# Miniprotein binders against q89ai5: the designs that were tried, part 10

Target 1, 221 residues: q89ai5
Amino acid sequence: MLKTILAFDTSMSVCSISLLHKNRKYNIQKECRNNHTLYLLPMIHEILKKNHVSLNEINIIATSKGPGSFSGVRIALAVAQGISLGLNLPHVISLSTILIMAEQVWNNHKISKVLAIITVNKTSVYWIQYSRNFHGLWIKKSKAIILNLSKALEKILSLKKQWALVGNGWDKFPKNILKKIFITNITFPNSKYIISLISANSIYQKKEVLHKIIPIYLNER

## First folded at step 7 (miniprotein)

Design a11
Fold by ESMFold2-Fast, scan of step 7:
Structure a11 (fold): chain B 221 residues (1-221), chain A 84 residues (1-84)
Amino acid sequence: as target 1 above (221 residues)
Amino acid sequence: SDELQRLADRVEELKQKIEQLLWRIAKGTDPEIQDEIRQLAQLIRDLLQELQRLGSPDLTTLASEVEILKALIEALQWALRAQS
């Protein structure tokens, strides 16, 4: 119950770090663009120092595993590997960036149906749908798929219930088509919602050995 | 170029040394490991600085790989020091 959690994400343009210690939550974030390696470790040091927590007090390391940029996803995993190995913690928690954004929708709006559309290239988007059950579990309502804009438009038009949209892919479609969708301004994950997920359902507490974590990249292989 | 091949070889050598180090640490801490980590961290920083100073677009992928290795080794070094 007194677990100290260090969570962070660098999967997109923003670096975010969160700390849960003695039932208190702390969070910092910064626009990092391609400089994630410059900012991530200093920000982790900052959040620990400011809150008088020593690195060796950390019980759980949690990070995102994408979808995201190739280098961004790998930097967070590399730092998680280094810290966990150095602290003699054999396992880390890794969560989808989509679930992190979806949990932000739930926390802020209490909307349980989330559609993620993320730009892959000029003509294609990453598409996935989740629905949150009463027990805080996000259940896939569609397979993760890369769709051309025409096919994605058809799927948007066929949606029967109100969905909250996360991701930067919203700007690929006419504004009038999106009127039936609740457009959030959530286009990148914030690590504080990793802690929210972990608190919401035990399934998000599953630890994985780092070499078995399968990263998800938005960039072509 | 010959210089580009030499830089790529240095990155690959560092990657292999780090993989070997991680495997050894997973099996247990060795007093010599701390010094080896410090040496590898410095070699990585030196190589990254050299790649960035050269500023060639052809080196972008190598620089990215070295930055990831730098993040890993520095995080590891920090965590091991915190344990001691």
Scores: ipSAE 0.738, ipTM 0.873, lowest interface PAE 0.4, mean pLDDT 85

Design a12
Fold by ESMFold2-Fast, scan of step 7:
Structure a12 (fold): chain B 221 residues (1-221), chain A 84 residues (1-84)
Amino acid sequence: as target 1 above (221 residues)
Amino acid sequence: SDELQRLADRVEELKQKIEQLFQRIAKGTDPEIQDEIRQLAQLIRDLLQELQRLGSPDLTTLASEVEILKALIEALQWALRAQS
């Protein structure tokens, strides 16, 4: 893939931007908490300037669409909309934050079975499972659901094979139970794995018109 | 609550103006559209400053909405300048 891709994510507490240009990859990230709007555009400007790439050389804009915080997911989509409209790029790539974290597991550990557990509140977690096939496609192995801790514990105990855990929900469970799970310490998406997904399988290259992108929030029913 | 409703109405008005502007930009830009973008960007900044000055916890959601609109319009302005 030789196209210039600008990818970014603000769905969790970290703001990350990645650039693929002439087969070279660049990445920058910053802990932003709730100040994503303060940092996102300056960081995009920074990564472009430091690498001598002008904004009008961008061919593809890619972002996460959640699950994540209400404001964080919307900020990345808003910036993607503004840049896309201004550059006359009518289609953007939007990918699940879970898939971005799952691809990081594959890149770093070569593990194809990923369980995401993300804290929703003190008593509930977001739960979804994916398995990667040899074509680089992540197949959903469970519907995304919000579970109370008791039901999540039952599901962990019933797992037949070892799964790699992503998300910050690991701290909700006793250490003895976690022996059935490989804890990755991957608790937020990094935009460089958006580029990895796009490179891994053409299905992740599908673009959507901006108004058809449906954000995924942690509190979604 | 009346003041909160008035501020919420102003945010909704800005969202509607931005949506209308986006439909027009998709068909092409001209000096009139560029002037409207500058005016909207200023109105957004002014509203955000007003909300921040008021500093009320009740306004946190509205301030967040306006921050998102600010990021949107500033990203648009930057990209349009890069094209010209």
Scores: ipSAE 0.744, ipTM 0.889, lowest interface PAE 0.5, mean pLDDT 85

Design a13
Fold by ESMFold2-Fast, scan of step 7:
Structure a13 (fold): chain B 221 residues (1-221), chain A 84 residues (1-84)
Amino acid sequence: as target 1 above (221 residues)
Amino acid sequence: SDELQRLADRVEELKQKIEQLMQRIAKGTDPEIQDEIRQLAQLIRDLLQELQRLGSPDLTTLASEVEILKALIEALQWALRAQS
């Protein structure tokens, strides 16, 4: 009767897997570098085995869809597709990497205004702002855009309220410029906050057919 | 190079075969599907080993694509076995 959720993320340098089973939450993570394909399936097997859960007990598969590295985002989606098809689960939950990090801010700090700045290259950052309402819904407060550093600096200086910063882009700016920003040191998503989002609002429970999931990449080569 | 193009063509053919297999599984499983999955898994391993042995930086994108296909097929194979 109770839903069992398998969630995972490989969109950045860390592989994380989370399992919700009979109201108990389990989590493992590993710095995978560029070897996500070597670690993801063994880690899923590990979390299931250690907690005495069979793969066929999974009711819901959830993953991130980026923004993240091209190969990292795609490996998580590929594994989600393989498991879901093999288990005859027609749909998967896919959530933004930014929202996963934002929900970590909410869980740890109870801050509802989150700015994500993620390094794209030496001169550019990915920028997006979200605000969380009482219903647990994260509302976009800016367009997702790629900004050069001078334009990003202008936007930081024009901020009217304190924001919590996620992503690794904070290191592109002098510390005195960041006075209006709370630096969280959250630079990669953790799959346990996928489960937190799903629990927070029914909107995050919407399932998609895999071929209709639009991945978000920080850079495409 | 011509060799790079031939490898790229092999990866594209493999992707198309996997897509067709997945569409068939969505409609229902049959005994020949298990054998086809084993054959595709072996082709993926063989191709990935070849790409890794060549060791060219030009092959990094293709190797990454093949590793993604490997993860897909291995995940699919594991889940199908879990159902039995």
Scores: ipSAE 0.789, ipTM 0.907, lowest interface PAE 0.4, mean pLDDT 86

Design a14
Fold by ESMFold2-Fast, scan of step 7:
Structure a14 (fold): chain B 221 residues (1-221), chain A 84 residues (1-84)
Amino acid sequence: as target 1 above (221 residues)
Amino acid sequence: SDELQRLADRVEELKQKIEQLIQRIAKGTDPEIQDEIRQLAQLIRDLLQELQRLGSPDLTTLASEVEILKALIEALQWALRAQS
């Protein structure tokens, strides 16, 4: 029957919290930068209080698992673990940050081919491509890889079909080499699209015990 | 440095205590667990204050680790109170 879902993300510069309760969706977000620990729990309190939902009414906890900052990804997972344990909900849903942004592209633009380029440092970017099928499943169309800017330029120039671009890495490249790419200005995930993914395909409803979730970091060695 | 190693060891000890607490909670809760959570929360706050007081760039990673532990224990404490 009806499930109450609490979803949140702290993997990048924005903290976002979403609540699905009795078929109504609520969302709050705040620019947190490097202060995610200061804002996440108060924002969860706020969304629950504003919508007259008690913590113990939550049936499902969902969060991002990255790619994102080391601290940001782990803060969301830590809060998910604490709440899940206290509520006796041993399993949580964890979804890729990239898929959350990709689903926003689909919701806003109805474009099924998404390229994510995210800044890692001054000379390198994170690169991954996905395509959404008729059943709402996002299929990986390239390996996740960290590329220097020169190699990324070569890959952009070799693109044969128009892709929608998410992530903040677009500003590393001249506009003339991005002419085959639709720049979406979606540069961070919003937790409301975690709920959208869960509704789109049952594969995104898979729950894991938290200690078995493998986080994805932008700056991996 | 040896001081950095001692602080790292204290963080690892707190992580192990939290992991043990998590395993116990999974098997059921009692009033004793609430006091243990309170004690661990205070140890975490004390260590975080000490790391901030020292102010070394070498301690930034450890301070971040302790902030994450603080977020976990506070979320756990809140959720347990909501259930009782």
Scores: ipSAE 0.778, ipTM 0.897, lowest interface PAE 0.4, mean pLDDT 86

Design a15
Fold by ESMFold2-Fast, scan of step 7:
Structure a15 (fold): chain B 221 residues (1-221), chain A 84 residues (1-84)
Amino acid sequence: as target 1 above (221 residues)
Amino acid sequence: SDELQRLADRVEELRQKIEQLLQRIAKGTDPEIQDEIRQLAQLIRDLLQELQRLGSPDLTTLASEVEILKALIEALQWALRAQS
């Protein structure tokens, strides 16, 4: 059935909003730095107005739940909560920032094995691996963990299959060992790939009540 | 400081009031809820003005939390006006 989906992400330095309406996709993004609260609602208003879609025509609200900055993750969830409650939509789709970047890798490169490395501090990175099956489902191939650089290096050297790298953590490692990995330069999510995930597999259409959504911060799983 | 603690306490009380309101809205809306939303929006504006007037770098975390609550309430008001 044709559903109108509003998707957005503010988990990193970029705010992105996407709209699926009558089988057409729209997308806007803006580099927001730490000013996500100033930009998110105006950008949602802009994408709806520009495309002649009323807020009450929205059937599904979808957002990222991190991992990302503490404030950035929370602003997207707060706006999703406000809109969904006001529209009497009991459930929201929330997807991992990593899955959003992974789906971009699949769309652009058709690579099914994605490693995310995201900078936490000078000596540690966030690490998670996913593999996409032919049904469009991304399956965790490692637990999400915070690793010191020595442990991360050890894990990179032990990789046996082709992996595409997302996240900004790539620059913490010698270029020589990274030649074994496809560096994508995808370092922030784009909300249009939330819509891509929802279209790829029914598992990504699962909705949760907002108080049950557990945000993922860079220092957490 | 004592002033920082008082502001932090006010933000926490505001957050709790908003969470209680959201739980009530999930069970159904009524005219009293609209009045409470208006009151919460005013409390948010008052807090932001006070935080801005003080202009201290130590208040940036509190200001960010209030800005997030502001976005939540503004999004809620907008959606309620759209008549879903």
Scores: ipSAE 0.779, ipTM 0.898, lowest interface PAE 0.4, mean pLDDT 86

Design a16
Fold by ESMFold2-Fast, scan of step 7:
Structure a16 (fold): chain B 221 residues (1-221), chain A 84 residues (1-84)
Amino acid sequence: as target 1 above (221 residues)
Amino acid sequence: SDELQRLADRVEELEQKIEQLLQRIAKGTDPEIQDEIRQLAQLIRDLLQELQRLGSPDLTTLASEVEILKALIEALQWALRAQS
């Protein structure tokens, strides 16, 4: 491939940046927590400089659109908007945080059924299920919903097939209740799997103008 | 309450000015746009310093919104310089 892709994610506690340049892939990540604004732009500078790629060589900008923290999701979108507008690239790729983690499960384990459970607060989790088809498309198998722990427990107990679990919500439940679930320890997205999704199916290559992208937030505060 | 509303109004005004700037850049850039970007960057810094000085938990959401605007403007400035 001749296109240069800059991908990044700040939707959770980790900042990750990936660069695809002439079929070579690079990735850096840092635990940033609420300091995303201090680290994102310097890390983008770092990955470009280390790999001798100038900013104006970027053809495609890709980022996550959540679910994630309000400030984290929006910082990545803001940086994507600034770079894309300044480079005269009016369209960006935006992908679900859940699909980025799900694609990591597929790449590392070849498991096609993924359950995401992400902590929202002390008593609530975000819940969504996906299944990957032969063509690399992730199909939603449940509605995205915020559940109290009691209702989440009922849903876990009703599962009829083994699922791979992503997200940090695994620690809300006793191990014996999770017997039907493969715990992956994937608790945040890595931007290198944005590039993997883009390569897996053309549907993930669709670009949109930033003001039409609808972010997904775990917290509204 | 009154102070929070005053600061919220200033953030909203800043957001509107930035949106107008982004619309103009989408149509084309000129020297006036560069000066306006510098002015907006300064307004962002001034507002953020004031919010940080006040240090109120009630201002955390506004401070986060201003930090996001700062990231956008800094990214925009970098990309425009890379094109020239």
Scores: ipSAE 0.768, ipTM 0.893, lowest interface PAE 0.4, mean pLDDT 86

Design a17
Fold by ESMFold2-Fast, scan of step 7:
Structure a17 (fold): chain B 221 residues (1-221), chain A 84 residues (1-84)
Amino acid sequence: as target 1 above (221 residues)
Amino acid sequence: SDELQRLADRVEELQQKIEQLLQRIAKGTDPEIQDEIRQLAQLIRDLLQELQRLGSPDLTTLASEVEILKALIEALQWALRAQS
């Protein structure tokens, strides 16, 4: 029996929903800015209706848990909670926004070393590094940390050419300093890569009860 | 400030009621729970309408919190109907 997966993300300015059903993958996305609550449920209705899938056929719900905006991360988790409880599916898959973007880098460019730099405020960025092994597992190569721009610059200058950059933080640094880094222009996650991660390695198939999911916020302090 | 605090308190109370409801649903659903969901959905709509009527930029965070609760309850109602 092939599992039907509903995946979605609202952690940044784009709402994206993906559906895996009978080995076919569907995806819709929309620039939502700050109106994720207005668009998420209608877009889930749309992808199900367009592909003739009933909500009760869903076997797995998957979403991002951040890092992302405070409201955006919480909207996706709230909708995941509502659907999962109503369908009597007590466990959901929750994946890092960074891993979703990293898997997009792998799918598009076959680059296994990804640096995420995401703007937190005018003077600070979120920093994390991952490397993908041949089994499709993304391994942390740094701790997740919030850095001021001067410390981030020091870390960038110490990097070797093999890193691909995701996130919107690239524009905080002069072009010449980023010369050794591949700028991907991937600045938001797309839920279709949640399904890609789930397909790539069984570790991403781990389901958790919702109260055990620890969301990650970019601008919480 | 006093009105803002009163509205914040109402949102917090609503969040607590919904959290308690979700814990009860995890243990099983019955007609009493279905009625409570309808009552909470109405309270959410009423509070959003009040926040919209006031139209203050200072209420943006509270409105966002209530919109998240609305999304949760609407998703829950939709999923429960899909089961029947």
Scores: ipSAE 0.777, ipTM 0.900, lowest interface PAE 0.4, mean pLDDT 86

Design a18
Fold by ESMFold2-Fast, scan of step 7:
Structure a18 (fold): chain B 221 residues (1-221), chain A 84 residues (1-84)
Amino acid sequence: as target 1 above (221 residues)
Amino acid sequence: SDELQRLADRVEELMQKIEQLLQRIAKGTDPEIQDEIRQLAQLIRDLLQELQRLGSPDLTTLASEVEILKALIEALQWALRAQS
């Protein structure tokens, strides 16, 4: 039976690992910045050892696929690939970092309209909007796009309803313009909300072969 | 410059070898594949040590690529041992 889930995320500055085992949820996180490769595997060892779970008891591997840093997104996918192949689990769950943060908003605040603004560089941000329906499905309400600050400001001013803001891009805009937006202070994903998404709707339980997962990068090369 | 190109070529060759190995593992594992994994793990360690010894800022991206490959191979080795 599919009862043990290992979930992790390294797409931003924080490494987070979560374990669902026998209906108990465990999580650890560490600020790792650009040292994701140093921390991820040791942290997975730690969460398994402390909770007396063997690696071969894992039924599902779940990770984020971005948007995030080029190396950060890739380290999580690489580790997921290594573990899944070695355990003969050819399929993994991969979820948007935006959906992971959005589900945190829902769990903590019960707000169903989420705007993600994430810094790309000094003059541009990543922009996407989601709305959660009664069935726990997050529906895209805008195209994912990289916007210059002037275009992003124009879009903020055109918002008619209250939105909860996730991501670190909030600091690019004047405080008076952000007055109509609920600033959540959620600026990075936490892997425990990957497990929350999986439990919220069957759509988030769909598994992909790793070579078919399309990563999303903030800094396209 | 010439040394940087040689190192970049070695990383790309290593990436190709690892991709081919992963495709073979998906079809099944045997003692020969496990020995190849051990050899690739050693090549990764050797290459990382060489990149660290050179200490050039120009090598930071290559070192990052190799560290990701190291994490993949170490995760794979760990998972294969768990299945034994």
Scores: ipSAE 0.756, ipTM 0.889, lowest interface PAE 0.4, mean pLDDT 85

Design a19
Fold by ESMFold2-Fast, scan of step 7:
Structure a19 (fold): chain B 221 residues (1-221), chain A 84 residues (1-84)
Amino acid sequence: as target 1 above (221 residues)
Amino acid sequence: SDELQRLQDRVKELKQKIEQLLQRIAKGTDPEIQDEIRQLAQLIRDLLQELQRLGSPDLTTLASEVEILKALIEALQWALRAQS
């Protein structure tokens, strides 16, 4: 039997919480905008209460570490720290926001090549490419870089094989340029795919002490 | 900006107190720690109320920092009580 996992993400505009308990999966999500602190703990209470799971039954806490907004990434890590410390669970799982969206592409479409484009500001996007191998590992196929729109357009035009696009950056480019790219409409991570990653390969089960987790921000404040 | 500096100093002090508390809990918890957590939770509420009353756009980042500390302390209180 799998351990009880509480997973959550607040790295973008949506708060999502997932619970794996006795091989059953539960998920809730809410568009929170900048009010992640208002919604995250109540939503964790809700998913536990509705499924008759007490907080002390949790064996593993998993969260995203970005890339995402400064406040959003930090709220999830702060809540993970509070719960883990209070339950005497010193290690948590932290996964890339990009991998969470990429795993959704694999689950929904069985596409193994994923390009993430996320808006940073009016003229810049975050760019990274991953490919999933037979064993469920996502391998970097490019550096994570911030590009201006003209450089991003050049890179899109140079792509030789079809990629599935995640992130909200797709709307910065003309539709005719994107015809060889599969636009997934996946623009934010869903915490249920944290559980999917953990189930797909043991490498995603690696736990870190909280002070060793290095968050990734799209913008510093 | 003088008021902003004073508020920044208060938040920095609060962060240091919380960090010290977390380090102590990691080494072992006791009933006295729960009282300190309640005091820190009240300091956080007082700071948030003051920041909201001032209502300055310059304070938005600082308010977000304090909201994150609030979430950490509330999560910690909940988990400690669940263990009891």
Scores: ipSAE 0.772, ipTM 0.897, lowest interface PAE 0.4, mean pLDDT 86

Design a2
Fold by ESMFold2-Fast, scan of step 7:
Structure a2 (fold): chain B 221 residues (1-221), chain A 84 residues (1-84)
Amino acid sequence: as target 1 above (221 residues)
Amino acid sequence: SDELQRLADRVEELKQKIEQLLQRIYKGTDPEIQDEIRQLAQLIRDLLQELQRLGSPDLTTLASEVEILKALIEALQWALRAQS
């Protein structure tokens, strides 16, 4: 029958857990800041217990793989590895946090062009652009790059089409410079949009062994 | 410091032991592996308690590494028990 999916994300300051079971979606989230390890496993236990789902009923484990904080990205992958190995589910779905936020833009606003700007430090931001085709695929429209604020400003000024902005970098720029940008206020991924991506296109259903997942970090340590 | 380096070495050794355990689980589990997981979980808790007692800001990265290993092992333990 229908597959049960457990999805979670800890790549930013919010922990989010989602469960798809018998065509019903459940979601919990908590602002964890830098204490993701304290909250993730208890929240997974909570969502399963609250909805009367046992671990053994899970068919698919899905997580984000960044970009995000060093420890945040790694905690989600570590928990996914532990659960998947213990359940004898050797393959996991891992998705970019940018795509998770982009799919939220599509679900909420039906906008297909998404620009992510995420603060790396006081003087630099992470920059990437995606466009969604009618098959539900998000196609990369720029290389992922870390830019100083001056170069990011130059790129904003050169934009020829309207883009929806995700990420917390929106407040780094004067409002008049952002005339071609729709500010979404989506600054953190929500794991329920991992489930949305999986439902949108079969390419997001690809599973891989955990040791082959390459995490993406906003700040190298 | 010498103490920081010694603790870093212990964390690296623990990471290697866990990686070897995970590789063994990929080949299949036996009754002995459950006991080894319990021993590693206790070793992780002991190391975390030591790091927390020291309470030094320069141990923050190491404590974070060990917390991640703790989450992995606890998740593994939970899932293996669910299978029984």
Scores: ipSAE 0.776, ipTM 0.896, lowest interface PAE 0.4, mean pLDDT 86

Design a3
Fold by ESMFold2-Fast, scan of step 7:
Structure a3 (fold): chain B 221 residues (1-221), chain A 84 residues (1-84)
Amino acid sequence: as target 1 above (221 residues)
Amino acid sequence: SDELQRLADRVEELKQKIEQLLQRIMKGTDPEIQDEIRQLAQLIRDLLQELQRLGSPDLTTLASEVEILKALIEALQWALRAQS
């Protein structure tokens, strides 16, 4: 059976919404810069109206759970909760912002080793590594950690294989140090890759009740 | 400072009322749900208008919190109407 999926992400400065309906994909993006609450619901209305899909035709709601900004992650979860409860959809899909960017790397470049470096503050970055297996599953190859720049540099220099880099942390390091790393220019997630993940492996189709979803914040504000 | 704390307490009370409403919706049919949603939507509008009127930089975090609650309630109202 073909499911209708509404996916969205507001974890960073860009709001993105995607719709899968009758085997067709639609996508809208807008730079929201701290105005996610102002734009998210209108954009969902827009994508549904333009594609002649009624809200009650949605079977699955999927969103990111971070890492991202405190308000950005929470707005997506709040809207997902409101829509899911109102539609009698007891559960939603929530996926890591990192996995969404990693799947974009796979779709665009067919690179299976992804390193995410995201700026936390002037001297610290968020670091995590994933590798994609033949079944479309992204497997952690490092623990998610916050590193100071000197420790991050040591880890970069110790890399044995080519890695594709996502996140905005790439500009913290000289380009000659990044010779083993493919800089992707992917610095924010796009919700259409939430749908790609769901299609790639059944593990990403796991639904949870919203109160059990633990959001990941870059800022504890 | 005292005024900021009182506004923060009002936001926390609003959050608790919304959480209780969501738990009731999950447990089943309740004819009072629509009335409670309208009341919560009004409380959100009133609180947000008061925060905007005060216009203090110290209130931006509380305003953001209330905007998130507004988005939740508006999304819920929209979805409930779509089902009926």
Scores: ipSAE 0.777, ipTM 0.899, lowest interface PAE 0.4, mean pLDDT 86

Design a4
Fold by ESMFold2-Fast, scan of step 7:
Structure a4 (fold): chain B 221 residues (1-221), chain A 84 residues (1-84)
Amino acid sequence: as target 1 above (221 residues)
Amino acid sequence: SDELQRLADRVEELKQKIEQLLQRILKGTDPEIQDEIRQLAQLIRDLLQELQRLGSPDLTTLASEVEILKALIEALQWALRAQS
């Protein structure tokens, strides 16, 4: 009765692929160094071949939809679209990279309040806060916003110790300023937590046709 | 600029052809679609080789767009072959 799920993410510098098959979880990841198009399909082929799973045994395709780099987010969606259409699975699961990282915080640390700070450029960061409820649902506690470093610093100084920090934006601030926040060292999403989210709450099992998925870009024009 | 515009037009034409193909697949299976996919894959390879030969920084965005289309078409071909 267990569905076979292929999950992957290329929204940031790391390419990660995960497979759930007959109640077993497999995961591979690689630092792609902006070469996601070179690595993604070969890595999907590798995880399937290594675990003796045929592509046509996949029941669900799941991917991130950002926030992330313009090319990185789009490559994952493009590959998801190709595979899903070819397998006659026209609906896919797409999840926020922030929620994928937040679920990793919950799995590793059992902390329910997560702040994401992600580098946009030399002078600005992406900022969003989430809190997890008893049912495994992540609730927005702030709007997603791009902040200059001065305003981000003001917001950091106003925070209480209960927040766990994800994202690579932490390194734009002196370590002493971040002492009141738990720095998780989770700076990129890992696709195995897409599977964790899907298992945590039925809301994350919602599938959409790919043309209805609205990607989120860090460098959106 | 004329060469850049011609390449940009070819990429836009390729995008439109791929979107039309994807819409047809969504409406149902067609044996002729697999031949069209092979033709699109070849157009993608030809266009990428041309962009690489020219080697201009101004072509980086177009090259990225074509690489994404390549990944989509290659993933589609692989999945369709798995079904047969």
Scores: ipSAE 0.766, ipTM 0.900, lowest interface PAE 0.4, mean pLDDT 86

